VHH binders against Programmed cell death protein 10 homolog (ccm-3). Designs and how they scored, part 2

Target 1, 215 residues: Programmed cell death protein 10 homolog (ccm-3), of Caenorhabditis elegans (q17958)
Amino acid sequence: MNEEGGYLGAMTYQCLYSPVMEKIKQQHRDDPRASLALNKLHTALTTCEQASPSFLYDFTKVLLDDSELSVNLQESYLRMHDTSPTNDLIVSGYEQNADYKELTKRAIELRRVLSRVPEEMSDRHAFLETIKLIASSIKKLLEAINAVYRIVPLTAQPAVEKRKREFVHYSKRFSNTLKTYFKDQNANQVSVSANQLVFQTTMIVRTINEKLRRG

## First folded at step 1 (VHH)

Design c11 (framework vhh_3k1k_2)
Fold by ESMFold2-Fast, scan of step 1:
Structure c11 (fold): chain B 215 residues (1-215), chain A 125 residues (1-125)
Amino acid sequence: as target 1 above (215 residues)
Amino acid sequence: QVQLVESGGALVQPGGSLRLSCAASGFTFSRYAMRWYRQAPGKEREWVAGISSSGGSTSYEDSVKGRFTISRDDARNTVYLQMNSLKPEDTAVYYCAAGTSPLMQYLTKGEFDYWGQGTQVTVSS
């Protein structure tokens, strides 16, 4: 939960804070004073997040609790991945490279199939078909990561291998969570482990972008 | 359309032998691990034997070890169960089941996507 603050903060930023802030900025684009205030708010929130990991997640939880809204944030984050922008999964400057393009495609596919988990899990047959698609998407993404590993600079290979190992680790965790779910019907941890897996796909692409940008 | 069709069930005397076949269609057979289950009247369905997608590993329920042999022919999309030294206790409807890759088997705790309708094996004098 909070012991995994890095993923919680990142997910809250990408699924909630960033889209909401963009909409508010768009509504106030012609107001210079509002634009300055929004920029100051953005700086304050990012400073708080750096000083206290998971601050944005904790802040959001308190707001939801005080608003009398019954929201499952983990489930909501998964559902939001179905419609989220996918620009964070693009390898900047290499959009036309076949291997990096394939990596982006497979990462998007996995994100979208995982987003269907909350909707599908109430129907055993539909859920088993979705699990089959998830397993296929994980395999295809691993193949894409291996192809990218072969073409990145030698100095970048250790970082890519580390991200691949972490992705495999969270894929196995997701598998274990599903095994537990089929025994005890506790849906809560399925959404948590699925979001962790989504975050790992983002970290793979982010790490590749970081290493390629540094040259 | 995914289909599993079992055949070879018959009436045999104790100590006899029988070979069951399961013909698969509608999916890429070579990617799936295959298993045999059986169900006697009034009993739960029980696992009997399994073979990996590559055919490199096989597993058996303790009561059939040494008597039953599972094998596959990917060119024919067929899995087989060779049953020797049959006992009255082996009387049951035998079902073929298909599971996906090792990752999918791990995700589903060995649950399989596809089942056949079964073939009756009766062991009596």
Scores: ipSAE 0.000, ipTM 0.110, lowest interface PAE 19.4, mean pLDDT 78

Design c12 (framework vhh_vobarilizumab_d1)
Fold by ESMFold2-Fast, scan of step 1:
Structure c12 (fold): chain B 215 residues (1-215), chain A 121 residues (1-121)
Amino acid sequence: as target 1 above (215 residues)
Amino acid sequence: EVQLVESGGGLVQPGGSLRLSCAASGFTFSSYYMAWYRQAPGKGRELVAGIYSGGSTSYADSVKGRFTISRDNAKNTLYLQMNSLRPEDTAVYYCAKDYLSFWQSLGYDYWGQGTLVTVSS
C-alpha cells in the first residue's frame, strides 16, 4: 500500500534528510547559488519519494549497507522521534483552539513515549512501564480525536473518522506485535509497528489540516 | 474469554508475609507473559512484578529482594510471595495477562476485583 510505502519515506525524510538539509542550507544562506541548488535537491528528493514510495528509505539502507555501518534504521528513526520537531502535529491556524491544541499535545506525547521503546526493551520492567504509558497515550489521543470530530466541519467528519479507524487498526497491530514479541523475543517487528503507529499520528493531523484548509 | 481471579489478600503486620494467587482461564496460560500490578488508595496502578512464559522474571525496585513471582503452568496459576511487608505495600493487587489487557480494557476501570493487602499493626 502507498501509505505503508509512504511511511518509510516520510520517516527517512523527517528524521534524517530534512534536519540535515536545513542545517546545510543555513550554513550556505549567504550563497544564492548554493541555496538554489539545495532547494532543487530538496524538491528532487520529494519528487523521487512521490514517484516511488519508500525510495528515500531504500536509498538510505543501500548507502548504509555499502558503508558497512551496522545501523538498525527502524530503531534509529523511532529514537529520533524523542527530539524531532513537532511542527507536523500542529493544526495550522488553530493553534489556540482548545480541542486542536489537545490533539497536538496527545499526538506529541504518544510519539515521544513510542520513541522510548528501543531503549527500554533491554530492561524488562522499564519496558512494561513504557507499554502501560503507550496504552494510556493511545486512549488519551483517541479521546482527543473524538473531541475534534465533534467540532470539525460536517464535510471533514468522514475523513477524520477514516483516520481514527486506521489509527485504531495500527494500535491493535502494535498490541499484537508485542504479544508475538513476548512469545518469540523478535524485537525488530516491534520497532516497525511502533513507527507505523507514529506515522498514523502524523496522518491524523495532516488530514485535519487538509480538510480545514480545503473542503 | 479471559478470566483472572485473584485471592490471598488480607491484613498482616509490618514484617509479615502473604502469598497471592491468580487463577487463570480462557487462554493458553503457559504461552503468555503474566504480571502483578497494585493500586494504593488515591494512586495510579503500578507494575510490581512480571514473569515470561520461559520463567524469566522482573521486579519493581521497591520490591526487589522481598517479593517473588512464580507460576504453575499445570494449574494455570500465578503466584506472588510477599515477604518483609511494609505499610507502603498496602494496596489492591491485580494480576494481568500480558500487555494486551491495557488495549482491550480501554474505557474499563479494573481488570477484575483484585485482592486487598493491608499492612498495619
Scores: ipSAE 0.013, ipTM 0.224, lowest interface PAE 8.0, mean pLDDT 80

Design c13 (framework vhh_surovatamig_d1)
Fold by ESMFold2-Fast, scan of step 1:
Structure c13 (fold): chain B 215 residues (1-215), chain A 126 residues (1-126)
Amino acid sequence: as target 1 above (215 residues)
Amino acid sequence: EVQLVESGGGLVQPGGSLRLSCAASGFTFSDYAMSWVRQAPGKGLEWVATISYSGGSTDYVDSVKGRFTISRDNAKKSLYLQMNSLRAEDTAVYYCATLGTSSFLYQIMSGSYDVRGQGTLVTVSS
């Protein structure tokens, strides 16, 4: 199912296909024919995803269904964020700027603490401590976004403010999902809202990179 | 206005038992999960136990597992904590609490629960 403008496709690419393709390419780095074939495969998958926004997600679901393997993709995506590359959270060309560096640091910290949610949910006391860390991380990221807002070009400020408001909206949604979880124990909805919050951190940095590239 | 009134505390010998009660008003009690939290002298608030809105699920901090039992009566709008095999370390002011009506994450981030009452003092000493 494709929600929030294709976040499922984006998550499938970032958490599953991109890391796997990178590992396989590195394993065959010294084989020119294998490297060329893997690059063509990677390009083909990217082209298919662009032509059909949910292709990678749908393909993965069919593979799992045909294997008769019951896998919770939302929970798996969260777990994979613990080890996923963080290059998408770097502000290109501004890696040494204190405010942009702080934004990257806080976005990575939130992604990592959210990745622990599925594991920690089995122990209520540990989960409550993780929730405290999530709340602290959200606050620190929000402070970093406010600092970045003050230094970006005036033309970029409306876009940053829009992404900040969306981030706050999904933070509130996550909070409400936790309240429902402590009443009715719907673990899957916690994983869904956590992934949506991870996607919003990615969108903040991506939007800043796009605006800075425009001059 | 949300009101929570705790009672049942007192002085008890180590190994003894107490039953705490919390009377709730001003909100739909049966729609909320409820917790007991405690504050020992000179310490911060510590979560003790939680019960789901229906009473079908309960959780406890490890130090009280097997000794404390949380329960509720939705018809009476009351929450209970049965405390057995009490230890000196259980000495604290006990509060009943909900996760609050505001943002759950902001409540947790502040390090406090939605504590509205004066609490009830439990002293475990010989």
Scores: ipSAE 0.005, ipTM 0.219, lowest interface PAE 11.1, mean pLDDT 79

Design c14 (framework vhh_8fcz_2)
Fold by ESMFold2-Fast, scan of step 1:
Structure c14 (fold): chain B 215 residues (1-215), chain A 123 residues (1-123)
Amino acid sequence: as target 1 above (215 residues)
Amino acid sequence: QVQLVESGGGLVQPGGSLRLSCAASGFTFSSYAMNWVRQPPGKGLEWVSGISGSGGYTTYADSVEGRFTIIRDNDKKMVYLQMTSLKTEDTAVYYCAKSFYGLFTPSYSFDYEGQGTQVTVSS
């Protein structure tokens, strides 16, 4: 497990706890007492995750270790990105800007196609087609990042360039993991590298949002 | 690529027993729940039993509960179906299938390769 980038905590929150809490809130929306208690629980979980970015991942891991259920968390996180909320990929206040909309669209597309990897790995033809779509999606997202780089404030450009370099790095890591997979059949490492690439899409948009709201 | 090879089927009399075996390759075996599904003559696929990646949790279709036992050996990358008190309606081609159980949003896809193994229960 590599937790240095904080991606495990972020993935656990976005894929498991956030969607579950929203569904539970919706089921109890007509009960003011339940609604209040659920809001307090959400705040407590968010506070714990902020204090320790791996808290939710560690908690989930301990529960699985003490349960009779077997779950591959890396693969599960990837599958859940197909249906997870994408509000983290929106550039707040710039929803009508063409370049920022394109960035959001391409980040969502990459997240969705990566989510198909676990299900399609068992079918060589389907998986090769998915790999082509992933390569195309990475290229389109890089083009969108370059377009955004040209329109962000000059003070934000170094941060965007740094995030682009990290995204390229994790794209190459993913490609190398696929090459290793075709030799060694280690599916879990493909899921790990795909989740790291998904996390990079989150970091790009988060960085842009931080720079645009600064001051 | 994923490969699942079933064996152990055959002809058996009602009330008899058989053990089916499935040898898995091409994926991280212990990370996936494994299932047995069957196809009776002229019918669609029917899910029979499932076992978690660790082997700690098992589930069974109502039609086989108490008669069949699913087990796995992660070191050998094998899943087995121990069948007892066999009935004529258990006659089917049996396939092992890979699935995945996740927290909160279960996702499972039945993926089986090869020919399966034929079980015929006949007096």
Scores: ipSAE 0.000, ipTM 0.091, lowest interface PAE 19.1, mean pLDDT 77

Design h01 (framework vhh_3k1k_2)
Fold by ESMFold2-Fast, scan of step 1:
Structure h01 (fold): chain B 215 residues (1-215), chain A 127 residues (1-127)
Amino acid sequence: as target 1 above (215 residues)
Amino acid sequence: QVQLVESGGALVQPGGSLRLSCAASGFTFSDYAMRWYRQAPGKEREWVAGISGSGGSTSYEDSVKGRFTISRDDARNTVYLQMNSLKPEDTAVYYCAAGSSEFDDLIEYLTSGYDYWGQGTQVTVSS
């Protein structure tokens, strides 16, 4: 039910490794040796991640720490959602359906407003306005999920309801993290809870796609 | 047209009990989270209690925890607030509200609650 730990691996894979691997593979598509080596590397990394959830995140964090790079991974992942591809939020084969289009639109909007959090936190006025937009976006996404629940096959409804409950849970966690932030100024926990919300938008659409493609 | 109609408000003595009802129409009631708010004369409106669309989760403001119980009947499109051990401080106009949010008090605070509001029902606790 609770997928709290899974977001670290998912964010590292989606934001860093997957885009880089695809670009490098494309650049070397005409080199059979490089293509084979890159495929083996990809397989090894995904095998490690499957065997030990968060491996890619831990590996990346150690590399950054050892390199003496002042990078906050949680903030970096969150900022990347402002411009990263949103293909994972499309309901395949239902691009013309109004309710699924609305779900995609609202999920993208939530990701993008959440991506502004690290930058806006330094300006209290801007941050309060961003929080209002986040709250509104969460509400609109919940409305879209409810609309989708009504039109998905009956066999898919329990899975959608489970994802909705998880999204509500992480929305409440984000709210509580913000309250704590205004008291103790722990900015990193805000970025963590925001990334957990981003991950929930991915899980909702992914679950719907899995259920619709399989009937 | 979306409508929320509160009822059940009355004059009661301290320590008494009262049940408020809110009848909803014009939308798919079971899809919406429902909340109760109150506003005392000359004071700001405050959140009192919330119940999720699924009915599986309830939440309360600290001052009413253990005394008030929120519940819903989706077959009758109605949400209820059972108020026990009433205090003079509970004197207020009580409003119900409907929205897609499942009780996030930050969301409630920042978005002025839900999309739909009732006109309120007066509860007076005589000292």
Scores: ipSAE 0.020, ipTM 0.216, lowest interface PAE 5.5, mean pLDDT 80

Design h02 (framework vhh_vobarilizumab_d1)
Fold by ESMFold2-Fast, scan of step 1:
Structure h02 (fold): chain B 215 residues (1-215), chain A 126 residues (1-126)
Amino acid sequence: as target 1 above (215 residues)
Amino acid sequence: EVQLVESGGGLVQPGGSLRLSCAASGFTFSSYAMAWYRQAPGKGRELVAGIDSGGSTSYADSVKGRFTISRDNAKNTLYLQMNSLRPEDTAVYYCARDTSSLDEIMDYLYGGFDYWGQGTLVTVSS
């Protein structure tokens, strides 16, 4: 089912389902039968996801488990953030505003440094350096949120404040997960926590966009 | 309170040298790893050089062989000797009590304290 912050469905759709379906459609664009079949598959999966918000995640998880593939889904999602488009982190219509530009810049920087976690976890010294960069990036993003909050209209402030509190909460959870990791070596929980933090970063920018402009 | 005060920055020509100093107070200097970071205009802060409590040093690839980090525990002072300076070395240089453990990182992130100094500007141009 759906996990804390609703990130499982969002991550599965954004990082896996949507890019994969578009690439497969492009590879078969000159085959009308394949194209029609892929469109029917897309509709079926979308219908199932609407009936259960975690369906795509659950389906993917069961498929990987049944196939005995050595794929860590959380780790894969996290790695994908390094090369994914950053348009979801742009405050649309306010790209010229210095405080909103800073917010976007810091959100992108945090996403990119978090994407390095899976590769660097195997080297203790490299991982500690990455953790320092993550901590610095979190602090800079919080400073950018505090700056932009003063410019945000009064009607939008409660929603932004809620997202800021959620971001802080997941940042603290990420730090606690790191402490646990150095004791129990459970790499999967680190990837889960990092993806939750990426999701919260996206939600801050999305909430600002929704309150400042429609579309 | 932890205080770090950098000095020694200035304008220098390519190929020149500068020596930065950092005066530390408010903590047991000899017990902590220390580091120099820099931030160029429009870029994030990057680690330049580190030195642990035992005197072991580490350097970024971009400065290795040109910069030397050292410490004087009796004076609670950290140094960075910069030789063969390049235009790319132009940045504000920051002294930091190095966050070498998760507890120190957590304190830095959530403690409301900044283990960074105010910085000293180094400009390399001709």
Scores: ipSAE 0.016, ipTM 0.201, lowest interface PAE 6.9, mean pLDDT 78

Design h03 (framework vhh_surovatamig_d1)
Fold by ESMFold2-Fast, scan of step 1:
Structure h03 (fold): chain B 215 residues (1-215), chain A 127 residues (1-127)
Amino acid sequence: as target 1 above (215 residues)
Amino acid sequence: EVQLVESGGGLVQPGGSLRLSCAASGFTFSDYWMSWVRQAPGKGLEWVATIKQDGSEKDYVDSVKGRFTISRDNAKKSLYLQMNSLRAEDTAVYYCAKGPSDYEELLNFLESGMDVRGQGTLVTVSS
């Protein structure tokens, strides 16, 4: 269900455009004309993202390149996950279900521990401890996914299973990137693979949420 | 709680055969690699054989290659070790061990050992 690079647009929207649009709309809440224009802009950005998953990333990349700013987008997105709203991981009517609550808790925990990677990489001991926490969080999330199958409709389980396989694939990719990092010190690829893993975590929960809301 | 119960051990003469079984419960058996490990009297644990979740990949310690065959039945949640051409050096307590899931396989070099083993079954090879 996601193409190579598809996570880049989604991450750019979630980390940059969506929070900025919400803040600007709040600042202009008392101006009906501005509010209407901002809602149209927000809808246009969402439409562009749906039509081309990498559009927002490509646009942002060109903007940064043309501005002569040196910004590591991968590290920035990863750090933003520590403070990002978690409302995208919750669906109404299931917040009190024990299996769903556990799934949401573990997804949030994995997102937050992955967000610490850029800061911890400069200290070998701290980084190894963070990696152990990531491994533990991945395991707990997979256990929570297996448990949530009890409330997922039988017809929807193949879609969840596909997302689980993709999550495992990107977990393996992250692990391989860590192995190469300890050999060649290529820090950028660690941030890339960590963001891909965050995206897969979001996709699993989103798929489950869609199936719970629509059967 | 993960539970592994080994059986099938016993006394056998050199050149004989035995089939060990392991009944697993408390986890999704089909999601994990499984292994057999052994401990000879007065020695440490030695890895013997490993099998992938779907049985497509199998590995053995050099001393048992061609003599031992690891297999699994995911429907029965059971692991097996067919031991042929047994030697005195194969005398040990044999344990089945829950290995890593697919994601743990690539992370295990950065984790403390995640193996769980049962109580074991004794194999004695003596003339």
Scores: ipSAE 0.013, ipTM 0.176, lowest interface PAE 7.4, mean pLDDT 79

Design h04 (framework vhh_8fcz_2)
Fold by ESMFold2-Fast, scan of step 1:
Structure h04 (fold): chain B 215 residues (1-215), chain A 124 residues (1-124)
Amino acid sequence: as target 1 above (215 residues)
Amino acid sequence: QVQLVESGGGLVQPGGSLRLSCAASGFTFDDYAMNWVRQPPGKGLEWVSGISWSGGSTTYADSVEGRFTIIRDNDKKMVYLQMTSLKTEDTAVYYCATSPEWDAILEELGYDYEGQGTQVTVSS
């Protein structure tokens, strides 16, 4: 359960807090003080998360429990990826480069097919077909990562290779979690491992963007 | 440059044995599962065997189980296929391929970085 991968805080911020704060900011667009307060809140939350990994996730769980809101956060995060913005998967400044476009396309495809997991799990036959689509999507994204590795600056290659290794690791973890699920019916662990895999797509593109802008 | 180079193929008589080798370069070999895939004359690709990234798990197609053994050496970045009790239906071009996962649940992951292949002909 809730073991590792460093995704909890980032996913909690991205799926819950960021969209809400953006809506509140828009509702108070005529008040620059509100925008400043929201920016300070964001800084405080990210500082707490850096000092205590998973702080934002733990805080949110306690808040939901105390409010008597029975929400499965792992399933909710997955469902949100079906309709969430995908601008975080774009390689800035390289939108017309074929290899970077392919990376973005494959990352979006994997995110979308993984978002279907909670709904598809209730039908074994449909779920097995979805698993095949996930497997195919993982392979295509890995091919895109390898193509990008060949064209990034030499100084960026070690970082890309590290992210590729992590993506492979979480793909193996997802596979093992599925095997356990078919024996033990532990649906929550499937959602956890799927979210970890989604987070890896974000980290791959983020790392590439960082290295390309680093100079 | 990602590269997989197969070798060890040749002509062998039915019931004979042969060892195929695959040399990998250009990627982090120990992060990937390795597979052997073959293409018989006039047919599509057929998966033969897979081995996990650590070598701790192996799996085989029903047609070769008990006759073939897949082995990897991560220090040398090599994968081997030891073939025994060869049959005429084993005649094919054999390819080395990498995948992020070899397990049957995700066998549809397919195979990346297929090499140039090595021809195996089993005939009297």
Scores: ipSAE 0.014, ipTM 0.187, lowest interface PAE 7.6, mean pLDDT 79

Design h05 (framework vhh_8dlx_2)
Fold by ESMFold2-Fast, scan of step 1:
Order: sequence, then structure tokens, then C-alpha cells
Structure h05 (fold): chain B 215 residues (1-215), chain A 124 residues (1-124)
Amino acid sequence: as target 1 above (215 residues)
Amino acid sequence: EVQLVESGGGVVQPGRSLRLSCAASGFTFSSYAMHWVRQAPGKGLEWIGNIYYSGSTFYNPSLKSLVTISRDDSTNTLYLQMNSLRAEDTAIYYCAADYSELDYLLSTFGLDYWGKGTLVTVSS
């Protein structure tokens, strides 16, 4: 998988448009007309993204460029994972299953620890403690994936194994980016690799949901 | 410092069973995936299988019915149970810790740690 292959749109939706839309809906909760219009807007944006996997990212970039605002989107997305909705990490219909619930819990924990990276990377001691927490969180998520692998239908196991391998690959990319950061101080690449790792948590749960939905 | 010590090898007759052990120290054994690998005389390394920290096992399909991998996290010990041994099973058997899978973020070297090996000779 390359960076252009849908993660930018997914991150833009998850971190920016979905939370903003929910906040605006709450601000206009007393206006049924506004609520209906906002629901239609939300549907239109998700339809555009489905038709073009980078639409929301491209749209946001054009808005920022036209406004002449200099915003680091990668860093902003990563910070927003601390409070973004986590409904994409729920295994639909299996919310009471202990193993699927554990998978969701560990994926959420990883997202939140990763969201701390931009704030803490300026303090070497704090950042090293955060890296230890990230390593622990990755390990716990891998354990949860292995537990889920044993309980999914046999026909789903190859797909889960493939997603686990991709998650490990992006975890190693993140590790290498951290090593480079201590030499180069290029914070943006750390945010990019962290967001790619967050996207892998979405892909794992999405794949499980797709395989269970077809059974 | 990671140390892995294999034991249980020796000369065994064809058709018999043998259990190998690997004693681990210097790391949190229960957090690591562990592997068994062998090298027959004049041949390359052959992966036998692994066991994850969760207890899940994966085997080389050509060996799946003949071997069982298990672990005892309370004693930091990895086991390989081999049944129906044949002359082709003659090899040096190594255990390895999959350090890179679980601790690559903290690893300066990203290296897999291997034991010294234990020799199994199947003949009579």
C-alpha cells in the first residue's frame, strides 16, 4: 500500500469532517431544518469520498491554499485522534464478544498514544516514555489480533493474517522514522508514518467486518 | 542480554519421539513469539514453526502433523515435540526469539536472537 491509496481521505474524514459535522449538528440541535441539511451534507461528502478516495483531502488542501493558511494536516490529524470518534473500530454485531471487544479497546489505545507524539516529541525524555507506551500498545494489539484470528471463520483467517502483516510492516516503518527523526529532526515524517499506522488499525477492523458481514 | 539454550538432542532410533527444550533468559519471554528452525547436514535453514505470546501456533505445512510447539511462560521454556522421527529429521535444531516483531520500536539492532543449537541424529 502507498500513501495516496485512501488513507489521506480516511484520515481527513475521521479527524476533520466527522468531528466538525457532529459539533455543528449539536450547535444546531434546536433547528430541525439545519439538522436535516447537515445530514444531507454529510451524506454528500461521504458519497464524494467513495467515488474518489482522495476527494476530502484534496478539497481540504484547496480550501487551505485558497485561504492562505499554513496548516500541517498530518500533525493536525494525528493530534485529533485523541478525541475523534472510534466507531470504525467496532466489530458490528459482536460488541459483546470478549475477543472482538479487546481488539477494539487495544486499537483505540494505540490511536490515543500515537496522538501524543506531536506534543511530546520536543522533550526527549517524555518522547522516549511515549515510545515505550507505543511499543507496549502495538504488542497488546498484536495479541488481540492473534486472539481474533483463532475465532474468525476459517475462510476469513488468510485476510486477517494479511492485515496483521501489513500492520507489522507499518509499525516497522514508524520505528525507522523515529530513528531518522533523532538524526534529522524531521517531525513531519513522524506524523505521516504515525497516521499510516493509525489507518492500519482501521483496515484490520474493516476487513474483519467485511468477512463477518458476508457470512 | 538475550540468551537461548537448546537441550534434549541426541541419537534416537527411527519411529521414536523426542522433545526438545529451549531455556530463555535476559528478556520478557512471555511477550515474544518463539521459533524453531533446523539445519540438516549440507542443507539450508528450514523453518519448523512458531508460537506467539498468545499461544497461537503456525507450522511448516510439510511438518504440521509430525511436530507440536508449546511454551511454559512460568519457566521461560519453549518446547518442540517431534513424533515418528525419520533419518531426514537429522539436523541441528535452533530456537529463536522474534525480537523484531514485538520490540522493534525499542530495538537498536532489530535482530533475531538465536540459540547455539542442539544436534538430533536419527539412526540406529
Scores: ipSAE 0.019, ipTM 0.264, lowest interface PAE 6.1, mean pLDDT 80

Design h06 (framework vhh_3k1k_2)
Fold by ESMFold2-Fast, scan of step 1:
Structure h06 (fold): chain B 215 residues (1-215), chain A 124 residues (1-124)
Amino acid sequence: as target 1 above (215 residues)
Amino acid sequence: QVQLVESGGALVQPGGSLRLSCAASGFTFSSYDMRWYRQAPGKEREWVAGISSSGSTTSYEDSVKGRFTISRDDARNTVYLQMNSLKPEDTAVYYCARGDLTELFDSLYGMDVWGQGTQVTVSS
């Protein structure tokens, strides 16, 4: 299901589809027939996702339901951010710029600390320490966004400001979900709000890359 | 180190106007978003207005939209809240804050840094 800004489709692509396809392509790199078939499959799945947003998520969900396997996709996606590639958080062409490099560093840090939430939340004291680290990481990323806002082209500033507001909104939502969790113990909602926050950090860097790209 | 000092609160009649000020020290004021919050009798703290670090973007809680205006003067490290068409329901202690995120997560640490606020009372 494509929920609250489409993050489920994006997370399924980033955490499952893209890494799996790259691994399978590498396994079959010496087989031209397999390479051609894999390229056709990639095109077909991409076309389906474009025509029906969240297709890959819906397909995965149905597969899990039919298999009788008990898997929490929200929790799994969150855990995968500990080891997933971080190339999507790099500001292309500006890797040596101190402010853009700091933005990337802080976005990676937030992604990794959020990935620890499922493992830490069974121990109240450990989880509270992780929450403090998450809050610190969010503050540092916000400071990096403000620094980047100062150096992006004037025409890009409104878009960066909009993404910053959305990031703050989802940070507040995450904090409220934590307060509710300590009352009702609903761990799944914490994973949902954490994944939404991860998606917002990805959108900030994506927007900056789009605005810095010519044409 | 971070200090925020609110002022300008007073007793006003319904329909009146009032301007609150918040003087900031101990941080680079121009780099941070600023927010106004209020705590009414018998209620929890609520957000009322926000202004971006650049001053180009403002936001308001629905009940104050069109009546309140937030502004800033970076040369004086001060944020303002102009309140028009005041109602008895606006009676509260008003607090300013360095940014929405700072208040939100400092509460998780137990490290909230609030001034004493400024009391606004709207009654006949």
Scores: ipSAE 0.017, ipTM 0.245, lowest interface PAE 5.7, mean pLDDT 80

